# Designs tried in a protein design chat: VH-VL binders against q4ac94r1171to1339. Part 3

Target 1, 169 residues: q4ac94r1171to1339
Amino acid sequence: SSGLLDVGLRYRRSPRTAEGVLAARTVSISVQIIRACGLQAAAKALAEREPALQFSATVGVNASVTTHLSFLPQGEQRRTHPVACSFCPEFSHHVEFTCNLVTQHCSGEACFLAELLEFAEVIFAVYHENTKSASDIISIESCKEYLLGVVKVPTKELLIKRSGITGWY
Key: E = the ipSAE of ESMFold2; O = the ipSAE of OpenDDE; V2 = 0.75 times the mean of E and O plus 0.25 times the DockQ between their complexes.

## First folded at step 1 (VH-VL)

Design d13 (framework fv_romlusevimab; at its last look DockQ between E and O 0.24; V2 from the best seeds 0.00; counts 0 for: pae E 11.3 > 2)
Fold by ESMFold2, look of step 2:
Structure d13 (fold): chain C 169 residues (1-169), chain A 124 residues (1-124), chain B 108 residues (1-108)
Amino acid sequence: as target 1 above (169 residues)
Amino acid sequence: QVQLVQSGSELKKPGASVKVSCKASGYTFTDYAMNWVRQAPGQGLEWMGWINTYTGNPTYAQGFTGRFVFSLDTSVSTASLQISSLKAEDTAVYYCARSYQLLFDEYYYGMDVWGQGTTVTVSS
Amino acid sequence: SYVLTQPPSVSVAPGKTARITCGGNNIGDKSVHWYQQKPGQAPVLVIYDDSDRPSGIPERFSGSNSGNTATLTISGVEAGDEADYYCQVWDSSSDHYVFGGGTKLTVL
């Protein structure tokens, strides 16, 4: 296998209403974040240039993953709970993004979701959070997180693959 | 009200061309793919393919990739089927029918509105 | 290419139940649509997605789909139900819609 994250993407049929599916104005894009690998190498590389980075080289990192669709506002970003003490975390996390079938283009012109998906990406960012101690709970300083890697999965294949997209990236 | 109105029946000689039009009204034209369905005399229904009314991209069924062309004029909500180099075997009723297009989700929905059909007769 | 098999004809007495079958390999994994066509008329959608009725279709029309067989059921059959009935699916291997060969329902 190859890649940093094992993920799956698909869209779902619009929910049925009293008027039927033809009245639906939104669709859900489902994102599954299954697991990661290669985090030991990523953490070592980052530690060479980030003196404040703290992790156990024998036990692992405290990994979490953010997920964002490139055409949605950054505030629609979602985040897994951290999985502590692993270089091969299993997240088994599911995220749904609600998307309008017709959206305002950045120029103010309307466009269909299919146009957005042609060039869009789902962006995954993998972070490590430093280990907290009891003294850290008392401190007013926030725990710092470190970016271990970024994975971008094009959404174009959702236009042609009925089972969705799955695999390592 | 929602309707599809097709052009009138045609009598043609072998080797000629024909263009069947299908004018949509009462709904947002680009929300529905336009299917073309053939029915030879005394025979069943045969899907010829469809055209995505938003992108303009046609999909042709096997056996319809040569002499058959789907096209659109979205300014007048009209889909067209052109058949070139007509053969006697092209004698049939040709239907347009819409199906909901939501990305690729349209295959879960049937063809809910049909045109009245256009009879094309090819004889010497 | 994917093949849908329908019986060429089905006969049923008025007021009884007609069952029209549509056979296909693993058709239960597909969404089945049913069309009614009366002589000289365009087809009319009577069932979509296995079992859903469009607005205006009476409740006596129902559908099911499991395994290798989808079935259109018409209860309380009336003379006005005489027509040809076609099943339809999407075949993902060819990226085509496929119609069955049609079943002529006779009420006698």
Scores: ipSAE 0.005, ipTM 0.513, lowest interface PAE 11.3, mean pLDDT 82
Fold by OpenDDE, look of step 2:
Structure d13 (fold): chain C 169 residues (1-169), chain A 124 residues (1-124), chain B 108 residues (1-108)
Amino acid sequence: as target 1 above (169 residues)
Amino acid sequence: QVQLVQSGSELKKPGASVKVSCKASGYTFTDYAMNWVRQAPGQGLEWMGWINTYTGNPTYAQGFTGRFVFSLDTSVSTASLQISSLKAEDTAVYYCARSYQLLFDEYYYGMDVWGQGTTVTVSS
Amino acid sequence: SYVLTQPPSVSVAPGKTARITCGGNNIGDKSVHWYQQKPGQAPVLVIYDDSDRPSGIPERFSGSNSGNTATLTISGVEAGDEADYYCQVWDSSSDHYVFGGGTKLTVL
């Protein structure tokens, strides 16, 4: 059960002020989620353990993608809008992550973003939202999400300007 | 005091090898990348590349691949430049210079501390 | 490759203002650094990120950057300011630091 996630990554410089050498200067990591493919295999594999997904594994999944940088707090996670009933959803999703050029370790020592990115990961998770399309809009609580796959991309690849990254799960 | 101290002048024959050292003091060695800059006699500054002092990964500028090797000895806060198969055209002053380890679309802070330079003369 | 263009020389009388330019395509979108190099000495960073001064650099030194030209301005020029000045940028296309050709500032 393998899938493909196509993403684009780039850096953007944030507006700067004359604050000094260790000023809280920031950059923006831009993530574009382009498309996913091969989600049927993932859905079928999951349906073997979760009968509730039998129908979706046949007709199409409602896919959304979460994006998280491993060195940022979990609260910084972003999510796409769901694309309904597709095994090859196309996303037109763009998200920006603001990162400080210089941060601090728990020890209080300065840490540069480049150091973090060398060993960090961008984590993409593809979910299926089991929404009974018409009748259960009233009970948002009944919507269950199922993890179809995870792609982890080393952030060292983000050091290249406007690089496209392909992930598999 | 933050400083970079380089090894002394070198006189070499063509085909020989030379190793220039750059010892850092007064700061955490691994917090800053180390750059190497060449300056031929009467010429301008030429960036040779840099080495990430945390990861140990070197990056060489165009024209400085093959015969040029950057290395580290973090235990003594020392960066080194080795030039093999020396040519007359390698005659120059070589500088080490620290910069912030920020490899993005832009470097923001430049090279704020420089070694005193090492003169390498290649002559038959 | 990205190219920075500097005038080979600039002359200024003591007490006057010297302006050294650094030309480059869309250099205004880049961070420009300036270095001073006196004869027989290592370069010294005098301006970074277009207009910021390192500690210890006199306020007489200032920088600006817009369009296709960055400028190092030295007000109240002193004899001790006579040196070569180099601009520098990081070129993201080639992942290289790029120096200008240098400008010799002569104090008349």
Scores: ipSAE 0.033, ipTM 0.654, lowest interface PAE 5.6, mean pLDDT 88
Fold by ESMFold2-Fast, scan of step 1:
Structure d13 (fold): chain C 169 residues (1-169), chain A 124 residues (1-124), chain B 108 residues (1-108)
Amino acid sequence: as target 1 above (169 residues)
Amino acid sequence: QVQLVQSGSELKKPGASVKVSCKASGYTFTDYAMNWVRQAPGQGLEWMGWINTYTGNPTYAQGFTGRFVFSLDTSVSTASLQISSLKAEDTAVYYCARSYQLLFDEYYYGMDVWGQGTTVTVSS
Amino acid sequence: SYVLTQPPSVSVAPGKTARITCGGNNIGDKSVHWYQQKPGQAPVLVIYDDSDRPSGIPERFSGSNSGNTATLTISGVEAGDEADYYCQVWDSSSDHYVFGGGTKLTVL
């Protein structure tokens, strides 16, 4: 039970020339999350695991999506704004990750971006955001997030398809 | 003033060894891999392999393992090719040529700068 | 191993258009580079990534690549274009560069 995401991935040299990229030693990986659809099944599965959560067929979920490149630290993770009350939220989210052409592993070994992309993934995690308050004790607002699903898109096709990756995943 | 300058011609007997050097100047040595390309008399170009100038790791094409060794001296921006147990069939012009190695799309750029070539002649 | 096939020779009159082909299985899925080599000289990159020209290469040089054939096209051929021409690809299956056998362009 995962979200069905309409996404786009492409790499961009910034600047565009080979000489400019070498001088900067970085490239940009562009990620676009256009929409999710069919979150009813995921919401139903979530309600079965978390009985305190109840979803109206006409109201939907409060969805947000995190984007994580598997070879970057968790701190580089990005998140969409939440879209309230929908089982088919439109995010129209665009984010760019600046990636070094060469990185050093903990062992001191150098690793090229091409080697990382061959085996890496873009990981999209779809969440329901539920905010509660405790009005009798103190006006404390708490926010809990609940996982609806995970979509993984291999990055190796960024090396193969120059136009990038686009479609439903 | 980007250039690759190779060592002079060599005349060797079968069974000897030879070391061809290729000195780079005018660019950051470690941004480019160094390729080795062989051309036998009257024949075409044959890729022997490359060496990653950042890591020092060589990759050899099929047929160029064992007797052929790629090495670097990064302190003087020089790549070297050593051929051991020379055979008459090793008679050729040997070229060094740079190609990008830091780009994840490096295979799109080809070899843009070449050394002048080193002639190695193996005869009795 | 991946093999690139070129005609051994092509003849063209001055001012006309020369076309040099490079055949390979699904070569249209690969990036093709072209090198010019004059007698006694090192090769010179004239086209990279199918159709891009390095700085200093005349607009008369162009490239295309689709299906099983890549083509180097030289329009308005000049006597100074007489040389051997080699195509080259990176074969990702073997992680090796592969050269074609070369084509001798004669300008008569």
Scores: ipSAE 0.143, ipTM 0.665, lowest interface PAE 4.5, mean pLDDT 85
ESMFold2 (binder alone), look of step 2: mean pLDDT 93; pTM 0.955

## First folded at step 4 (VH-VL)

Design g05 (framework fv_romlusevimab)
Fold by ESMFold2-Fast, scan of step 4:
Structure g05 (fold): chain C 169 residues (1-169), chain A 123 residues (1-123), chain B 108 residues (1-108)
Amino acid sequence: as target 1 above (169 residues)
Amino acid sequence: QVQLVQSGSELKKPGASVKVSCKASGYTFTSYAMNWVRQAPGQGLEWMGWINTNTGNPTYAQGFTGRFVFSLDTSVSTASLQISSLKAEDTAVYYCARGRYYGSGSYFGMDVWGQGTTVTVSS
Amino acid sequence: SYVLTQPPSVSVAPGKTARITCGGNNIGSKSVHWYQQKPGQAPVLVIYYDSDRPSGIPERFSGSNSGNTATLTISGVEAGDEADYYCQVWDSSSDHVVFGGGTKLTVL
């Protein structure tokens, strides 16, 4: 989708984790989420789907962003802290994903990370969080989150651009 | 009854290795991350890292790389911590503690803790 | 790396209100969790997500978090509240859990 998120992606061959074996077999994919903007339209669309949710143009939304590498399991998904009452929240969020150079296909066959990155994506999902539901950490239930938008950034350029990928998506 | 039960205390000599286990029961093991937390005698809590129980991928805090290894045996809902080349400064109580998976593993508070395993390293 | 600062000790008389602070740069933008640890026991989560209380924790425990300071407040303090208290956040920039140094609460 369009210029909803200001993000940066970099491919790092010198991981910060344990040296030695991990340095030989893993790489780090660095993801930065700087800010989101223009959430008014998404909030309006959400209110049409969920009439119980009302948004003041002045107040904003409680936004958080999840980051998912399409070739990694959902358990490796990361989330920003929520930023309250804004249609242009600043996250200043940085995470690293440690990835094996040789990993397993869905079919079980091993493949190089480069092969996966040709068809993979970094998937950013922007949510409005109901503060009360998001606070429950002791029950085995999903927090009530409302999707505002999804941004998909192809990873194929990470192998050919050492400076990485940056900009609004 | 949700609980984490850890293995018994260990007395080891410098240079030896030790493996601390943490057995989960009363919940779906792969729905929660497992955190490891250390507490040296008279000191505060130190987060060592976490392991994703769904993928098996560990993340280690600064200072706990190299000699420390987190592992899983999902068939018996058990997480393990192995410490190699033990040093006197590894003497501590080691805790496992579960964290929720919503969006990230260790992001959320740790609501269930093991009873702790005392590891003493002396010659 | 991100650092959380707690006072090493706080003393309070029975029945009075204890306040334990946790200082961190822009900590109000993070979610703070609080743990109680009694001698020889594992920590117990007493407050999560700044101000929410787990089931089984008395209502006299409450929390707040704004700006550069989070606070655990224990009203009507009882002798049984004597313990070490730790604050905790997740630091997104390092992808690490950070604990405060702990505060020993003494009830005299």
Scores: ipSAE 0.000, ipTM 0.480, lowest interface PAE 13.4, mean pLDDT 78

Design g06 (framework fv_romlusevimab)
Fold by ESMFold2-Fast, scan of step 4:
Structure g06 (fold): chain C 169 residues (1-169), chain A 123 residues (1-123), chain B 108 residues (1-108)
Amino acid sequence: as target 1 above (169 residues)
Amino acid sequence: QVQLVQSGSELKKPGASVKVSCKASGYTFTSYAMNWVRQAPGQGLEWMGWINTNTGNPTYAQGFTGRFVFSLDTSVSTASLQISSLKAEDTAVYYCARGKYQLLYSYYGMDVWGQGTTVTVSS
Amino acid sequence: SYVLTQPPSVSVAPGKTARITCGGNNIGSKSVHWYQQKPGQAPVLVIYYDSDRPSGIPERFSGSNSGNTATLTISGVEAGDEADYYCQVWDSSSDHVVFGGGTKLTVL
């Protein structure tokens, strides 16, 4: 297979602006999620595991993707809007993570972002969202997510490829 | 180098308290959850719970509430496990291990572990 | 509560392939992680999310997970692979991490 997600990653130093004498010490990691495809197998497996969902593997899934940079806290995760009833959802999602070039790591010493990126990953989790769209009141307890798949993209090439990382994963 | 370094072994009598420390280095402390895992002599691994290093909120597995307390000192990148009213069955090697906060329907593995702290409880 | 079942021991000759199984009800619907523990040492993560390898883990280590059985496969086994191996999942019903009982791999 050709992978599950069509993604793009780019490492870019933040522009120096008037607000930016401090902002010039940051970089942007740009993450683009273009589309997912081939979700039929994952949907079939989900329908077999979760029969109570009353889910039709023929019509598609309500897919969303959560992006997590492995060196950032969980609170820095991002999520796409869900795309309804599709096995090949197009997200056209773009998000940027603002990271410090130098951070204080746990020994109290400075750590360059480049050192973190050498061993880090971007982790994409693809979910089916089971939610009631007709409700004007959304209870968080009634909204359930079901994992369809996980895609991991190493970040080490972001330091050596100006064009970034692009392709199916 | 990413590393977790734990405090030294402890020999305690029943009813005493012990505090095991786990000092992190080589990564951003608040970017990873800290798990606690114990291993009794000749036995397998038993998950005790974790602490959210960003919020300080602990989560305990069933059987590890009351006498067990997870805490943090983020200024020195240290997580601690305190066990009160020690019992003989608390004799074990206690490990700290970092993990990701991937709890929606999946769990990220524990990729870095401390060397372990042996706690022996005997009368 | 969720239970993972591993064989207590597996023996393999050097250069051959070892397979360590982890049984659980519908375990194929969960993400399985595998740890290697050598005597007197802390566990080391060797496989995560069923089949992914951490940096530094040899390609000889691979994993699979489907139905009711996850498997850790070690090809071209070396003496240095002798260790206890543990599988691990997160059980959504109890919100707890669950470890298997461990398998001692003996390299003859």
Scores: ipSAE 0.000, ipTM 0.453, lowest interface PAE 18.1, mean pLDDT 79

Design g07 (framework fv_romlusevimab)
Fold by ESMFold2-Fast, scan of step 4:
Structure g07 (fold): chain C 169 residues (1-169), chain A 123 residues (1-123), chain B 108 residues (1-108)
Amino acid sequence: as target 1 above (169 residues)
Amino acid sequence: QVQLVQSGSELKKPGASVKVSCKASGYTFTSYAMNWVRQAPGQGLEWMGWINTNTGNPTYAQGFTGRFVFSLDTSVSTASLQISSLKAEDTAVYYCARTPYSSGWFKYGMDVWGQGTTVTVSS
Amino acid sequence: SYVLTQPPSVSVAPGKTARITCGGNNIGSKSVHWYQQKPGQAPVLVIYYDSDRPSGIPERFSGSNSGNTATLTISGVEAGDEADYYCQVWDSSSDHVVFGGGTKLTVL
């Protein structure tokens, strides 16, 4: 398979109901990270940059993925749990970003979410994590993250395709 | 308390099969790989391989393919070693030992060990 | 195939310093772990990643690793330190864990 991540993106507007006058003003952007695969090449490239790292062909990397919507602050970033010792980790990760239809006013003008999505991206960063689980016997070593790859998925098609965007990227 | 508890001693005939279990407690089972290590009478420690507790994928050392099978039952935090077609040379103490996942560095330091299971193969 | 070489035995008087060596080609580029095994018992990790001590291991135990030799050093040796000691590395070329043959420490 081509691409690094098997992902799904879906745009869902909250239905208008009697329960929530303000709920009709929000949308949910759902992000699924199903799995990564083919991390052998990325691990090899990483090992060339970081000579102390050596990755077993039979074991893999300790991978995690961050999700960032390009129009939101870095503090809204989400992260999967790490999956140890795999070049084809399965995350089964699902998060929702709840956004207002009308963003903060821009000098007296409303900036609509649809206008932002036309030019925005979902940015996935895949990391190898150099961490150990803490125990009473062995303490946690210093944490360090190594970038394996970046996948960018444009959000423009979320406005056009009711079924969303799915596949390898 | 972090602990690995192994099943009791086994006395088997050549050609039989044996299954040794290793039950983990006091920690998150899937955060640690499980190693199997053999020690024949009067001999040193010999690494047999390990199993990835997240994926269930085993890795066997060169001398331990074929008759040896590593498996998991994550619902009860238990790793198992099965040896088929037992031979006299399989007589040994078998240990399970955990390794923290060290982020692909594969250092295989083993911080907690089971008490060992003696397997004796004789006719 | 990668081989770790340990002396079969080391003798030391109580209160003195014991040094147990682990020889391997370019072992200084590898991470060395050390285990203590008393008769009839499972091994106990006493040094990990060349020189780090697990909780509960006395400061008398220390490790070093450079060039072709790793060393476990036990200062102020006590009768209770009498045991078999094993060094261990992961060999990246074979993707295998390798143990040394073991050293019997006798406290006389």
Scores: ipSAE 0.000, ipTM 0.510, lowest interface PAE 12.2, mean pLDDT 80

Design g08 (framework fv_romlusevimab)
Fold by ESMFold2-Fast, scan of step 4:
Structure g08 (fold): chain C 169 residues (1-169), chain A 123 residues (1-123), chain B 108 residues (1-108)
Amino acid sequence: as target 1 above (169 residues)
Amino acid sequence: QVQLVQSGSELKKPGASVKVSCKASGYTFTSYAMNWVRQAPGQGLEWMGWINTNTGNPTYAQGFTGRFVFSLDTSVSTASLQISSLKAEDTAVYYCARVGSYRFLTSYYMDVWGQGTTVTVSS
Amino acid sequence: SYVLTQPPSVSVAPGKTARITCGGNNIGSKSVHWYQQKPGQAPVLVIYYDSDRPSGIPERFSGSNSGNTATLTISGVEAGDEADYYCQVWDSSSDHVVFGGGTKLTVL
């Protein structure tokens, strides 16, 4: 699907140098998750598959988002805090993925990154956390997460757009 | 206003017992789990465990089994910590803290803390 | 058991930026929370889920978490920021909370 998440991606390269030390380069991929909207359809589909879960137009879902860069191990993935009872949650979440590049000059760095980013993607997974509103009983031991949707954003445009990639996905 | 208020300081001899209470107000007591955290003089924060306020089931960190008992009195929105057979190394500030996490698998964070109860054990 | 490592102390001049690190094996896969504790007071949550700020916490506080290091950043440091800072994660393998050893931030 499309138009589910309002996100921003930016690529930054920063030189890091210390006296008497080999020049180190740092590549930073900045990911912002501003908000999600239009979660009603996903919630309806989830309720049909999981009868024990009950959603209503006035309640919403308890959404959280994971971010995974396809060229990094899954252990490097990050998560937002959950936002309770909303079909249009605001996260205002920022995370930075960094790779230290050492013993390579700029041209070697550029070639390696071009190969990775040409075929890579940022994977966002949106989950519902089975919790209740702040005024209800919270059962931590029985809380489970349920997938609402997946958004994939190709990274190849980070090679050609200095301002990065931004918008609804 | 959401608040946790703890009982006053205690001075005890080795071998005695002590009960620290933590009274909650401003929210539904049984909707949030309660953590206990200890801080010895000049030391960092040490997690002791937590109690599910909905079910009453406690979970203790490995160093805090046996002599330490978490309990609840939901009629007065109070969680309690009892320490038996007190030792000098139990001297610390004991905090209760509310779990603010909505996530089962990724984290438990503590958003509201009691003011702390100092327990001093000396002969 | 899982261990979080913090420097014992960090010094910073007023108005400058302080950075407090929290090291842990593959900590970037965990959610990191940060607490501020002033002398004689209970801890206060200042950052949760790596980078998010609870209501009432100034914009000067921010967080990051990647690889084996999480960082609490305090920009435009004020005298009132002088405190001990603790990082905290949930260790899923043991189902318990882990705190770092704490970092004393000294201003001036």
Scores: ipSAE 0.006, ipTM 0.556, lowest interface PAE 10.1, mean pLDDT 79

Design g09 (framework fv_libivirumab)
Fold by ESMFold2-Fast, scan of step 4:
Structure g09 (fold): chain C 169 residues (1-169), chain A 123 residues (1-123), chain B 112 residues (1-112)
Amino acid sequence: as target 1 above (169 residues)
Amino acid sequence: QVQLVESGGGVVRPGRSLRLSCAASGFTFSSYGINWVRQAPGKGLEWVAIISYDGSNKYYRDSVKGRFTISRDDSKNTLYLQMNSLRTEDTAVYYCAKGSYYRILTGYGMDVWGLGTTVTVSS
Amino acid sequence: DIVMTQSPLSLSVTPGEPASISCRSSQSLLHSNGYNYLDWYLQKPGHSPQLLIYLGSNRASGVPDRFSGSGSGTEYTLKISRVEAEDVGVYYCMQALQTPYTFGQGTKLEIK
């Protein structure tokens, strides 16, 4: 979905160690999820597939977002906390992924990760989360999630743009 | 009804090839990642491979890397596992299993499984 | 690879009694996103595996509430509050924190 998610991505080389003499062999990929907006259409489409959610869709959604780097395993996904009852939730969420430059430690280390980033993407999945009717115990198993949409941001320009990649996607 | 059906199993000699198929129905096939999981006779479950919803990301168990290739044909709602250079230790029932989440590569929450297809590699 | 160890490997339960199965991982399954990447599956005799619990404690659709998952990090437990005859089968834990995904050895639950 176009213009659904306001995000920022930056490529940063990890700082030198306290010894100051060893080169960093890792890179930090910084991901910010600032806000989502215009979730009305996605919520309406979801309610048509899930009739039980019809009333929830008219008053806003409980949105959360997962972040997945396409070249990392699924287990490396990150998730925001849900923002209740909004079609334009503000997350102000920041995470960093620490990535090795190469499998082996040679003079070509920087080239390996740069080559991957030319074809990679950051995948954002936006969910609606409903909690089941419960007493006073908060449990993750009382939550049910429904997919609202997916946003993909190419990483191709990440090494080229000094300021990183930012904007609505 | 949401369903996965495997086929293509059989009996082969070591070093030969087989191609397994997994036909999907009742859900939007192109939107989900699918796993292959195997089970040797009388043994436990062993994860083999996964393919992302768009086919761009593939992950394998180390013992099958270079020998097995996972692929999908969304126009036919079908998943494939091409198995080359088969070994006796590849003898198992092979299941395909759907991940729970839409349009992202996920391995957790395999919520729909096929009935399995049997592969026997013997001399 | 992450090694998953289950205990016990088998247990016999009288119908209506509780049952508990433990699963231990060689590394923490708690990700920085706050989730524990541990699933529980049940394979009934002659059947395909079925999902019971995902992400440590979330019950899959259609799974009775007598099943519950708990734990974090390296220690996880599946509990059945009152075992029924239909619960017979082999229970597996699986980690999905990193590839290759790995299963435990399985725990066979039998009725006395």
Scores: ipSAE 0.000, ipTM 0.484, lowest interface PAE 13.1, mean pLDDT 79

